# Miniprotein binders against b1l550, part 21

Target 1, 279 residues: b1l550
Amino acid sequence: MRLPEELLERARDIHSEAPSHRIKLDRVGSFGLKVPVEFKGFLLLAEADVWVSLPEGRRGVDLSRQVEAIYELSNPPKDPFSLCREAAISLLEKLNYADSSGVSIRFDAPLQDGESLKYYGVEISSIASDEIINKIRVEILGMTACPCTAELIRAYKSSEIAATHTQRSLGILEVSTKAEHPDPDKLASIIERAMSSPLRTYTKRPDEGGLVIRSLSNARLAEDVVREMIHLFLEEFGHLPEDTHILAAVRSMESVHMHDIYAERSFSLDEIRKEISSH

## First folded at step 3 (miniprotein)

Design N12
Fold by ESMFold2-Fast, scan of step 3:
Structure N12 (fold): chain B 279 residues (1-279), chain A 99 residues (1-99)
Amino acid sequence: as target 1 above (279 residues)
Amino acid sequence: DPLEEKLRELEERFHRLMEEIRRTLQEARKAAEEGNPDRALELLYKALRLILEAVEIAEEIAELTTDEEVRRRAEQLFLQALRFAEEIYQEARRILEKH
């Protein structure tokens, strides 16, 4: 939607006025923009948020400049990492009253699974100020099984109970760093390896039985999965700057409960190394 | 209603099994305290078998209906059975470590 030029000029004048109260706002912008991205050979429709800080002496932000910043950089579609970083930088250049800017891009990433595709959630952010902080969040579903349930199966020697007592669990890894965004496929792999077994997009009923048996053979609590995710993360990404912050979490959607079980740990690389080395 | 009668019978069987499990677990703890680990383990294995029956009943209740209230009750019954299974596992581990 384009406005007549006189209305655009008037809107810009209004936004430069002093506000009713001299209060700084941390994030003001356009949220929920649809933007095409190219991810590993796939053309995807992503959802983007763009924002800037608003100083205490200014009434509003120029929303048209924000939309221009991301759409100019998204035609032709490009990888979401470059789009995120370049748009955040462009926002600060175009909106010189802002102290910081940010761009977040969310999409479901395809992952090859046999002859089919499965999907996992990705959110990529870049926040620009005197420095650029890159954040990535990956969420992927897998299976977990309680060690107590595994013991019951050993006593009963039946896979029937196994099918009911395995839980879907959502694994979450979030990384905030001054370095480039980590590869989301590698983060997804860490999560899947930490779980009792991965979920597949296409399974024949015989394969489903095998998946359940494998989950029980590798029974893990949500707490076990989080610890394993951290261990695997350090093996693959321990080279990142020491002030890199990580969140590792698991949300277990238990069939036994009306509520979920949740386990998490947040840490910096410096913090976790000292913790592991001192014990 | 035949379905309602079957649900009632299953819930009654579940509660009877839970009561037997509670008594069996208490007897196992007493046997362990009195220095009879063989008897304690025998009772714990009996309790595990009763828990498997209780779990199967809870699952059958959940599969018989799409009514959310009945399904929630079945889930609570399943949770009770799993909690006893965890207690039994911990008791068995303690006995094996001590003896």
Scores: ipSAE 0.000, ipTM 0.144, lowest interface PAE 15.6, mean pLDDT 77

Design N13
Fold by ESMFold2-Fast, scan of step 3:
Structure N13 (fold): chain B 279 residues (1-279), chain A 99 residues (1-99)
Amino acid sequence: as target 1 above (279 residues)
Amino acid sequence: DPLEEKLRELEERFHRLMEEIRRTLQEARKAAEEGNPDRALELLYKALRLILEAVEIAEEIAELTTDEEVRRRARQLLEQAWRFLAEILQEALRILEKH
């Protein structure tokens, strides 16, 4: 006896009802959506989250309008930055009870590595309210080595010892800004330059020796890598608005220990400038 | 040439999925015309699952090559897949609003 139209109207009535408790929710939406994006000439399958704020007087959100907003804008596939910003704005237009909206898009970004490609992690977000805040997080693996000058000489003479004294490290840069999203390739470059050496997608035996020797001759503590990342970030992106927030972090996966070493620093551009200008 | 065989297999699989999606959409429209919106929505949700699989295959094709012509074909395949997804979402919305 029920038409889908009547069932849909009942559902909409329920969502507009008062909730059991008058509590605002910060993010309500559709998470884990698959969306195509075009990134620097590559077509990539990205994963997206879309959400809006829910006021204390409303029981639920129209999830179907959220899904429509991002998929309508993803055809044809476009760059993930434009998609992120446009979808966040569209969500506020479609769902007028919301005070804010957001979109996050995650993918593995290709990076040229000699004759082949390697990949690094990217997550971008746009959060829309009275203004738009853009966030980007880049994660890339590299190599670090302990700065022990005596062991550097010994490791150089033995591939087995050299392998023991180098470890994989995950570098992380996260930026939140009212300006446009920073270029993730530049963020990835900063991380790689701060490390002892980059990792390669495919390494032949001669190239492997070169990477190990480079890592050992450019030995750095996790703390050194974080400071270098911040230094390089300020050189490349110091022009961003003063209220831009940055997280720089390194997680070193020690080859001889069962635990990791972790170092991080969070700061705003105005905070770090004042710190550096003092003693 | 094992890579070329893999690419050919993926393109064949993509085209088979696109044909299944087309048939599923035709069945959905027929169900809606016959006054069975529940069946139509069931078929549209099936088509959504198939198109997501097609998108993943198109991405795998793009990942396996740096050849610009193969990437251009993968781009066209992915655009076709997303046009069908947009059509499916429009059809589902029309059914929910009119029935």
Scores: ipSAE 0.000, ipTM 0.099, lowest interface PAE 26.4, mean pLDDT 78

Design N21
Fold by ESMFold2-Fast, scan of step 3:
Structure N21 (fold): chain B 279 residues (1-279), chain A 99 residues (1-99)
Amino acid sequence: as target 1 above (279 residues)
Amino acid sequence: DPLEEKLRELEERFHRLMEEIRRTLQEARKAAEEGNPDRALELLEKAFELIREALRIALEIAELTTDEEVRRRALQLIEQAYRFAIEILQEAERILEKH
């Protein structure tokens, strides 16, 4: 439903009033907006969140101005990186009481896998203040084979070593930087290369016995996968500014446990280089 | 023939690893029987690492061969490595059930 002009004007007056409690809010905005984007030749329907900071002396934000900023920049559809950065800047310009603004855009990115397409998750954001911080998070499913003795015992007891010894794992790389957003396809490649199973890069399907043997020969703990992702990230993106912050994580969907296994490491490039150079 | 010599060296390395696996499993069983489950689990972990290396060598053998007789031998070595993986799992189960 559209709101009458009189109600919109009244809402703006109310938002400029003093609040019941003089408390600053970090993020206030419109979440879950559907926005078309153009990504590497594909037209995709993305989901966007837009927000601004709200000072302690102001009751509310102008949500209609936030939606207007995104709409103006998304028609015609453009690449999600430019949309993210430009919208964050536009929000600060349109809502001058705000100290910071942010835009987050989520979509499933197509990736060629032989003659077929598969999809991986991408979330990008830009947070604007006196500087702009660009974030990107890539999530992609792969397979891991656990070398853990207890998990191997449970797999054997289930009488399906291949099915219960290998599990689906979600690999996660998140990068926060003052530089431009890293290429998500390269981040996805790093995650896939860190995983136990080579199936994700092959165009022909191996036989069942061969799959078990390959998984066992490249068995990795969630902890091993995270360390390998960090190693591969440093090879590919070690040139980023020293204050670039990275999160590397893996979540293993255990078939023989009632819960998942999770491993992560958060670090700055400066921090990790100092750590790995010491022994 | 350099390829046949390389394949023979890989097969010899594989058999040496399988012998080390057998010895490591025997030590693990002895540790468990002597009431040291922590030591037994450490040895099983080592045995599993050795079987992974043996499987890697078996895969290398399979990748290098285009000869049906050599492929047959590679498949047999892979099958032996797989049986040892199962043996390791069974030993791990016995130790955990006991403790």
Scores: ipSAE 0.000, ipTM 0.201, lowest interface PAE 15.5, mean pLDDT 76

Design N22
Fold by ESMFold2-Fast, scan of step 3:
Structure N22 (fold): chain B 279 residues (1-279), chain A 99 residues (1-99)
Amino acid sequence: as target 1 above (279 residues)
Amino acid sequence: DPLEEKLRELEERFHRLMEEIRRTLQEARKAAEEGNPDRALELLEKAFELIREALRIALEIAELTTDEEVRRRAEQLFLQALRFAEEIYQEARRILEKH
């Protein structure tokens, strides 16, 4: 729904006034917008945040122009990477008082799992100023099994009870780069390959035994999973600019304990290569 | 009932094992603190064997019944034994890293 034209004109007058305190704000905008996107052949309803910087001498931002920037580019629906980048650029064109702009788009991405689909979390951002920085965060659930626990369970054949000793773990990869956004499916694949076993959408009882056995035969600590994710990331995306920043993390939801285990590492490509090559 | 008495007997054996595991773990910690890592590791190895027996008992309870509440209770006993297994593993790592 569009705002009345008279209300929009009054809002612009107010926003151009001097503020009560001359303080610059880093991000001011419209958060939680629902926008349709086209992702790898699927039409998805995504959630978007759009913002701009606000100079110390201006009271407010023109919110109607922010909404206009993303919605004009989302009709017809297009891929979320192009939408994110183009909307961020458009925001600076429409709001000339801003030094920077940003757009974040969040959605659950479909991933083929046998004859069904499973979903993983994706958040992509583009931040525009004198340059453009692209950010992507992928979160996917998988299974882990503690190596010490796995060895104790190997002596027993009850698959139903043994299954309670595999833990759900959330794997996280976040990349910030001046290059194009990495393919989220490849990031999701890295996370799943680093874990003891991927989480299936639907598992019949015969398949359940296979999942438990795979998890136990590939038992890994959260720390092991993070290190493997970093190794696999470097193999797939080592070509990105050296100042690319990565966060790799795992949160293991332990079935035995009331609290989670968390492991993470943040690094630049330049930093991690120097660390790995040192003896 | 014969089945109920068997289940009670198994749960009683489980709890006795858990008590022995706790005592053995405390003895292992004391041996490590007193500068005897060889004795500490020997006691941790004994504790692992007791845990293996406790896990077997918990699973036997689960196999003897189709009662969902009894099976769920057996699952909790199994998880309780695994908590001690993880604790013992961490103690062994600390002893090995120190020495």
Scores: ipSAE 0.000, ipTM 0.203, lowest interface PAE 13.9, mean pLDDT 78

Design N23
Fold by ESMFold2-Fast, scan of step 3:
Structure N23 (fold): chain B 279 residues (1-279), chain A 99 residues (1-99)
Amino acid sequence: as target 1 above (279 residues)
Amino acid sequence: DPLEEKLRELEERFHRLMEEIRRTLQEARKAAEEGNPDRALELLEKAFELIREALRIALEIAELTTDEEVRRRARQLLEQAWRFLAEILQEALRILEKH
């Protein structure tokens, strides 16, 4: 058996060799690392990917330096945004042959829901090169109610609340910016406010009836939800740099269909401002 | 209650792993102090595999429920596991630096 020091020295030598084919690789690294993060007072187990670009003349990446970059910055646990940015910068400093680096961190974020907690999905990344690009994706489940079905029930059954299509819908906001990551709680709030109704962690039977009635009173198509998400996003985050890129999307999981309904719009702030202001 | 039984079983497995990790770390430190870095690193590799299993269990507990009390308990287990992971990495770094 070789000593680990000898193994590390040999591994570094091998990675510095010329490859069999002189082809650049965009992303080479350690994927699926488990890292602790502190998010708004909660200690969470997050999953991280770390990578660097690999030039055409180099055979491989030093994986030990990638793990070291994350390890040094994650102990003690810190907020995932600082960890993401600092680790991406550290990777470029430690691996000087790379022209870009990146870090992605994924976790389920707690959100206060009355007396309980609910969770929504967060993925953040920072990609460092000549500048840093920060990206955040928030996914949260809500409820939508079909306006067409509600109107048909009113017309034919003379009942405002008789069985309508209320279905779970996944709202998605993704933001890529040179500024700091937007607050994910605010992004989650935007998605929930755009929906017919938010989903709760626990709903008692009396509250369950109220949720259905609320959804019917605020019935929205997936297309309506996407437009409302964009409108609310501009109210909260319209101050971001004009080259900030946004994706707004909704995936409606229809209970009566074997397929989903999907609506999306991607845009830059510059693009959407010109569109809204045009006559 | 099937959920309570599964939670009890997972927490019991977690605590057994933590005790095994603690013993393995003690053996690794002793081997390093006695001038046997090869054995120390072999023991740290074993401890690392044990901590990977413990982290999976803590994550499974966290995913079973949205109950705040159970999730708070799962967070405490995650904190404990990460402290042991930090110790494993620090001991490995110390051995690699010195030997």
Scores: ipSAE 0.000, ipTM 0.108, lowest interface PAE 24.5, mean pLDDT 78

Design P11
Fold by ESMFold2-Fast, scan of step 3:
Structure P11 (fold): chain B 279 residues (1-279), chain A 84 residues (1-84)
Amino acid sequence: as target 1 above (279 residues)
Amino acid sequence: GSVEEYLLEAAEFVLRVIRLTLKALKTNDKSLLDEAQQLINKAWELIDKALEANPDHPEARRLWELVAYLQKILELAYERLTGE
């Protein structure tokens, strides 16, 4: 049943009324929206959050205009990077009382893996104010193996060594920039190349042996993987603005402990270049 | 056989090499290193066949690197058991 026009008119007035306490809020919006996106030829169901700043003198945000901003731009489905940027700008234009707006979009990205597909995690955001800041986080599982020649000489059982020397590791690259979002496939490639071996979603018995062998031939500590990720990132994306901020991290899932090993480095391009040039 | 068949068989030999080398070092049994050397030679033969079929095959190239590394470890193991 349709609501009477008089009730809709009163509802509009409530949002523009003075609040009980004159306090600014940084993020007010619609979280957990399901939006279709087109990513490199795939139709995917993504999850989106949309928000705006709320000034001290206004009681509430018009949620219908927030939802309109993203759904209007998502039909037909478009690439999630353009959707993210355009929706953030549209939110700020539609809700003129706001000083800033933001959109984040999360999805599992398909990546060709032989005859099958594997998936990696992508989260992108765009925050609009007097400028636009774009952020992307890529997470992908791979394999690491300890470079323990001394342990290979001293340890006894090969099956126990194979189990303890190989482990699942989560590689993370996060980039915040005033430029366009970096290509997530390139970020995923950097992470996989830095690891001992990629993981596959579909393996035949022969392929399983190959993955273990690749890990052992390319043995790397979590610390080695983070340094290699940074090196490879600078080769591919060193052209980004100097104030671009990067987080490179690895979380190694230890088989013999209830806790993980974690290594990270955060830096701006300006900072890392000065560090490298001093040595 | 297929490239995949060659790589599987080579992978099984490589895993056996690791097992034999570790056992040899713990038991001071040089004959297990001799067995490991024979398996390394068989693994390289299979990797060569895989690379003949596809010279740029990434799994074949990495397996070659691993066998070269294990050969060096095996040489160190021989030296340790005969010269220690």
Scores: ipSAE 0.000, ipTM 0.122, lowest interface PAE 19.7, mean pLDDT 78
Fold by OpenDDE base, second read of step 4:
Structure P11 (fold): chain B 279 residues (1-279), chain A 84 residues (1-84)
Amino acid sequence: as target 1 above (279 residues)
Amino acid sequence: GSVEEYLLEAAEFVLRVIRLTLKALKTNDKSLLDEAQQLINKAWELIDKALEANPDHPEARRLWELVAYLQKILELAYERLTGE
């Protein structure tokens, strides 16, 4: 039943009223929206969050307008990078009371693994205010081999490949920059190269053995992986603005104990360059 | 305690065993191997408790295998340091 238009005109716009407490909110929006995106020739259904700031003098946000903003830009489907940036800008235009906006899009990105596909997790975001900040988070699983156990065995059998336990590890790179979003495939590659070995969708027994042997030859602590990630990142993305912020992290799902090992470093490009140049 | 609690505690002992054994070999200190053996014994006790509670627990079995392997390594280390 559509309420008579006359009643709607008389209804108070609750969202535009003054709140009982005049407090600004940083983020108000819709989380968990589903939006189609085109990524590397794939049409994917992504999860999206959209939000704006709310001034102290306004009770609520026009949520319908926020949703409309992103869906208008999602048809036809486009790349998630452009979608994030354009939607963030559109939100500020449509909701003129907001001084900041943000869009985040999450999906599993396909990655070629021989004749099959594997994937990595990606979250692409843009935050708009007086400036636009682009953020990308990449998560991909790999394998690490423990150097500690390897060293134990090596100490006794110098001529043989040292056996060690292996574990699945999650590598994380998060980049926030005023430049364009970094290439997520490159970020994923950095993470994989920093680990003892990548994971494969499927392996035959001989291939599996080879993968394990490779891992054993590149035994790394979680700490080693993070440092290697940072090193490789600087080589690939050192051209980004100096105020670019990076989080490099590894969560190792250890096979020898019930808890995970976690290591991280947060830094700006300027900061880390100074640190490395000082050694 | 829960099976998970036993396994967690056992795993902590296992990690210490590895560190002690490495240190022993590096420093040629046999006394550290004795300490490692004590920790292995504690790990075995906890694993036994876990397996008693759940014989088919996959992690308990994995840990059992690991400790068994470490026991062998410890024996080899002892032989190396004692010249036996």
Scores: ipSAE 0.000, ipTM 0.193, lowest interface PAE 12.9, mean pLDDT 84

Design P12
Fold by ESMFold2-Fast, scan of step 3:
Structure P12 (fold): chain B 279 residues (1-279), chain A 84 residues (1-84)
Amino acid sequence: as target 1 above (279 residues)
Amino acid sequence: GSVEEYLLEAAEFVLRVIRLTLKALKTNDKSLLDEAQQLINKAWELIDKALEANPDHPEARILWEAVALLQKFLEEAYERLTGE
């Protein structure tokens, strides 16, 4: 049911009115929007959040303007990084009362895995104000194997390949930078290389055995994986601005426990470089 | 089942894997390697259950090491039969 046009023209502009309390809000927006994106030759349906800051003297945000900003830029579908950045800028231009705007886009990224595909999680954001800050979070599952149990078995019975428990581990790299978003495939690669072995969507029997033996031969604590991720990140992305902030984390779903093991480190490039150079 | 029950069942699979792998190499029959891989997977499941109950169980650790070595042997057998 459509309301008469005259009624809409004569209605109060509620959003422009004074609020009940003069309190600034940091994020007001449209969350959970479905938006098509083009990622490395794939057309994907992503989930997007768009928001702006709301000043103390304004009751509400024009939500239709937020949806217009992202949908205008998503047709035809484009890469999610350009969409994220351009939509954040467009929000500030369209909603001039806002001090800042943000866009977050989430999707499962396809990665070639032999003759099949596997998927890893990507969340990107761009926050615009006096500057633009770009953030990317990559999550991918891998395998870890316990070096403690491996060492006990090596001590008990001499063997080049020690038995130990293996488990799925979630590796996480999050990067916040004034530069462009890092390539998520490279971040996923860093995480997988830091693990005891990668996981596959499906394996033929010889490949499955090879991955398990590789994991057993390359046993790593969650702490080892985080340190290796940081080392590999610095080799690949040490050229980013010194104020770039990184979170490296691993959540190990321990097969011998009812609980998970978690290890993390957050740092700026300036901070970690000074720490390492003290040797 | 008991830890001993799991380990005895796993040991039977280990012996059968060796026989199937050797027969596959002699007869050039890849389907026997596929059967051997299925038995390795079952053996590891049983050994994992035993180690979950007692991580320090020496027989479970011996069988786990044997299965890991058999997995390597099976992979070498696949390469020899397929040329890859």
Scores: ipSAE 0.000, ipTM 0.081, lowest interface PAE 23.8, mean pLDDT 80

Design P13
Fold by ESMFold2-Fast, scan of step 3:
Structure P13 (fold): chain B 279 residues (1-279), chain A 84 residues (1-84)
Amino acid sequence: as target 1 above (279 residues)
Amino acid sequence: GSVEEYLLEAAEFVLRVIRLTLKALKTNDKSLLDEAQQLINKAWELIDKALEANPDHPEARELWEIVAELQKLLEMAYERLTGE
């Protein structure tokens, strides 16, 4: 405890009192904590949530002990994966009334893009109980081009160059596993390779033309992108435990519509292998 | 001043931050948290002076940890009072 002990000893321990209603709570904690992390040579300011389960007979959790758990492990800054796992374990040790604990850490991850950097979203979590389950979610923007409009224009105009609308699409891969967190750079790479083309933080006009032409030559529906992401995921991470759960999703910000198109698939490795082998 | 004088003055600022935070919760007054932030900044300046004299001073390092913890709690109080 970092606060003066004599002050805490004089205060009534409200958190250990009986609640008004004997109801268990699944997640109670400190959300939106700012913590420094070290990620692949970069010092980043991340946002963390920490929580524990609360039994039906206890009124509340000690928030100071939750913040102490993550603080002790965040100085000096360490990699967010180790911080996530170690803090979740520490929470159970410090808050012995809890049946489970969890830590989630969010940050924008730098990715080398020529001589500059671009960024993609990462959220990792570790949930500790009788076992530890590690979860990672990666979100990165790419470009897609509509094959339906391309085919329609080709048929009508007899053009050698495919013409169609392009748009930004957000690719999402989320993995929940008993193994270590998958490398987010590899997940981001899978998403970008599934798209019509990647996006860049800065391009000159000639390079912009190249990205557009690349996208047009590789036109893909949101549904195509999700299927390709799953295929590429299985090539890279097919050796994870069979009960590993994956969400693959794409949100296409359609340039010809006032609304977005969304496609997703959730699966376990066991489920998808059986599905693929049956065909 | 001595290291001990710096640490005592910093500890007094820490106590004032706690009082302001409690008052902010009672009155729903976010401006009291802004005042608390200024006192945390002053506490850090005093701790820096103590650590400049002795980087391994145990009480100065402990107080640094207390102030860092208090900063996180203050950020949580801001979020609770602003509702986001």
Scores: ipSAE 0.000, ipTM 0.058, lowest interface PAE 28.7, mean pLDDT 81

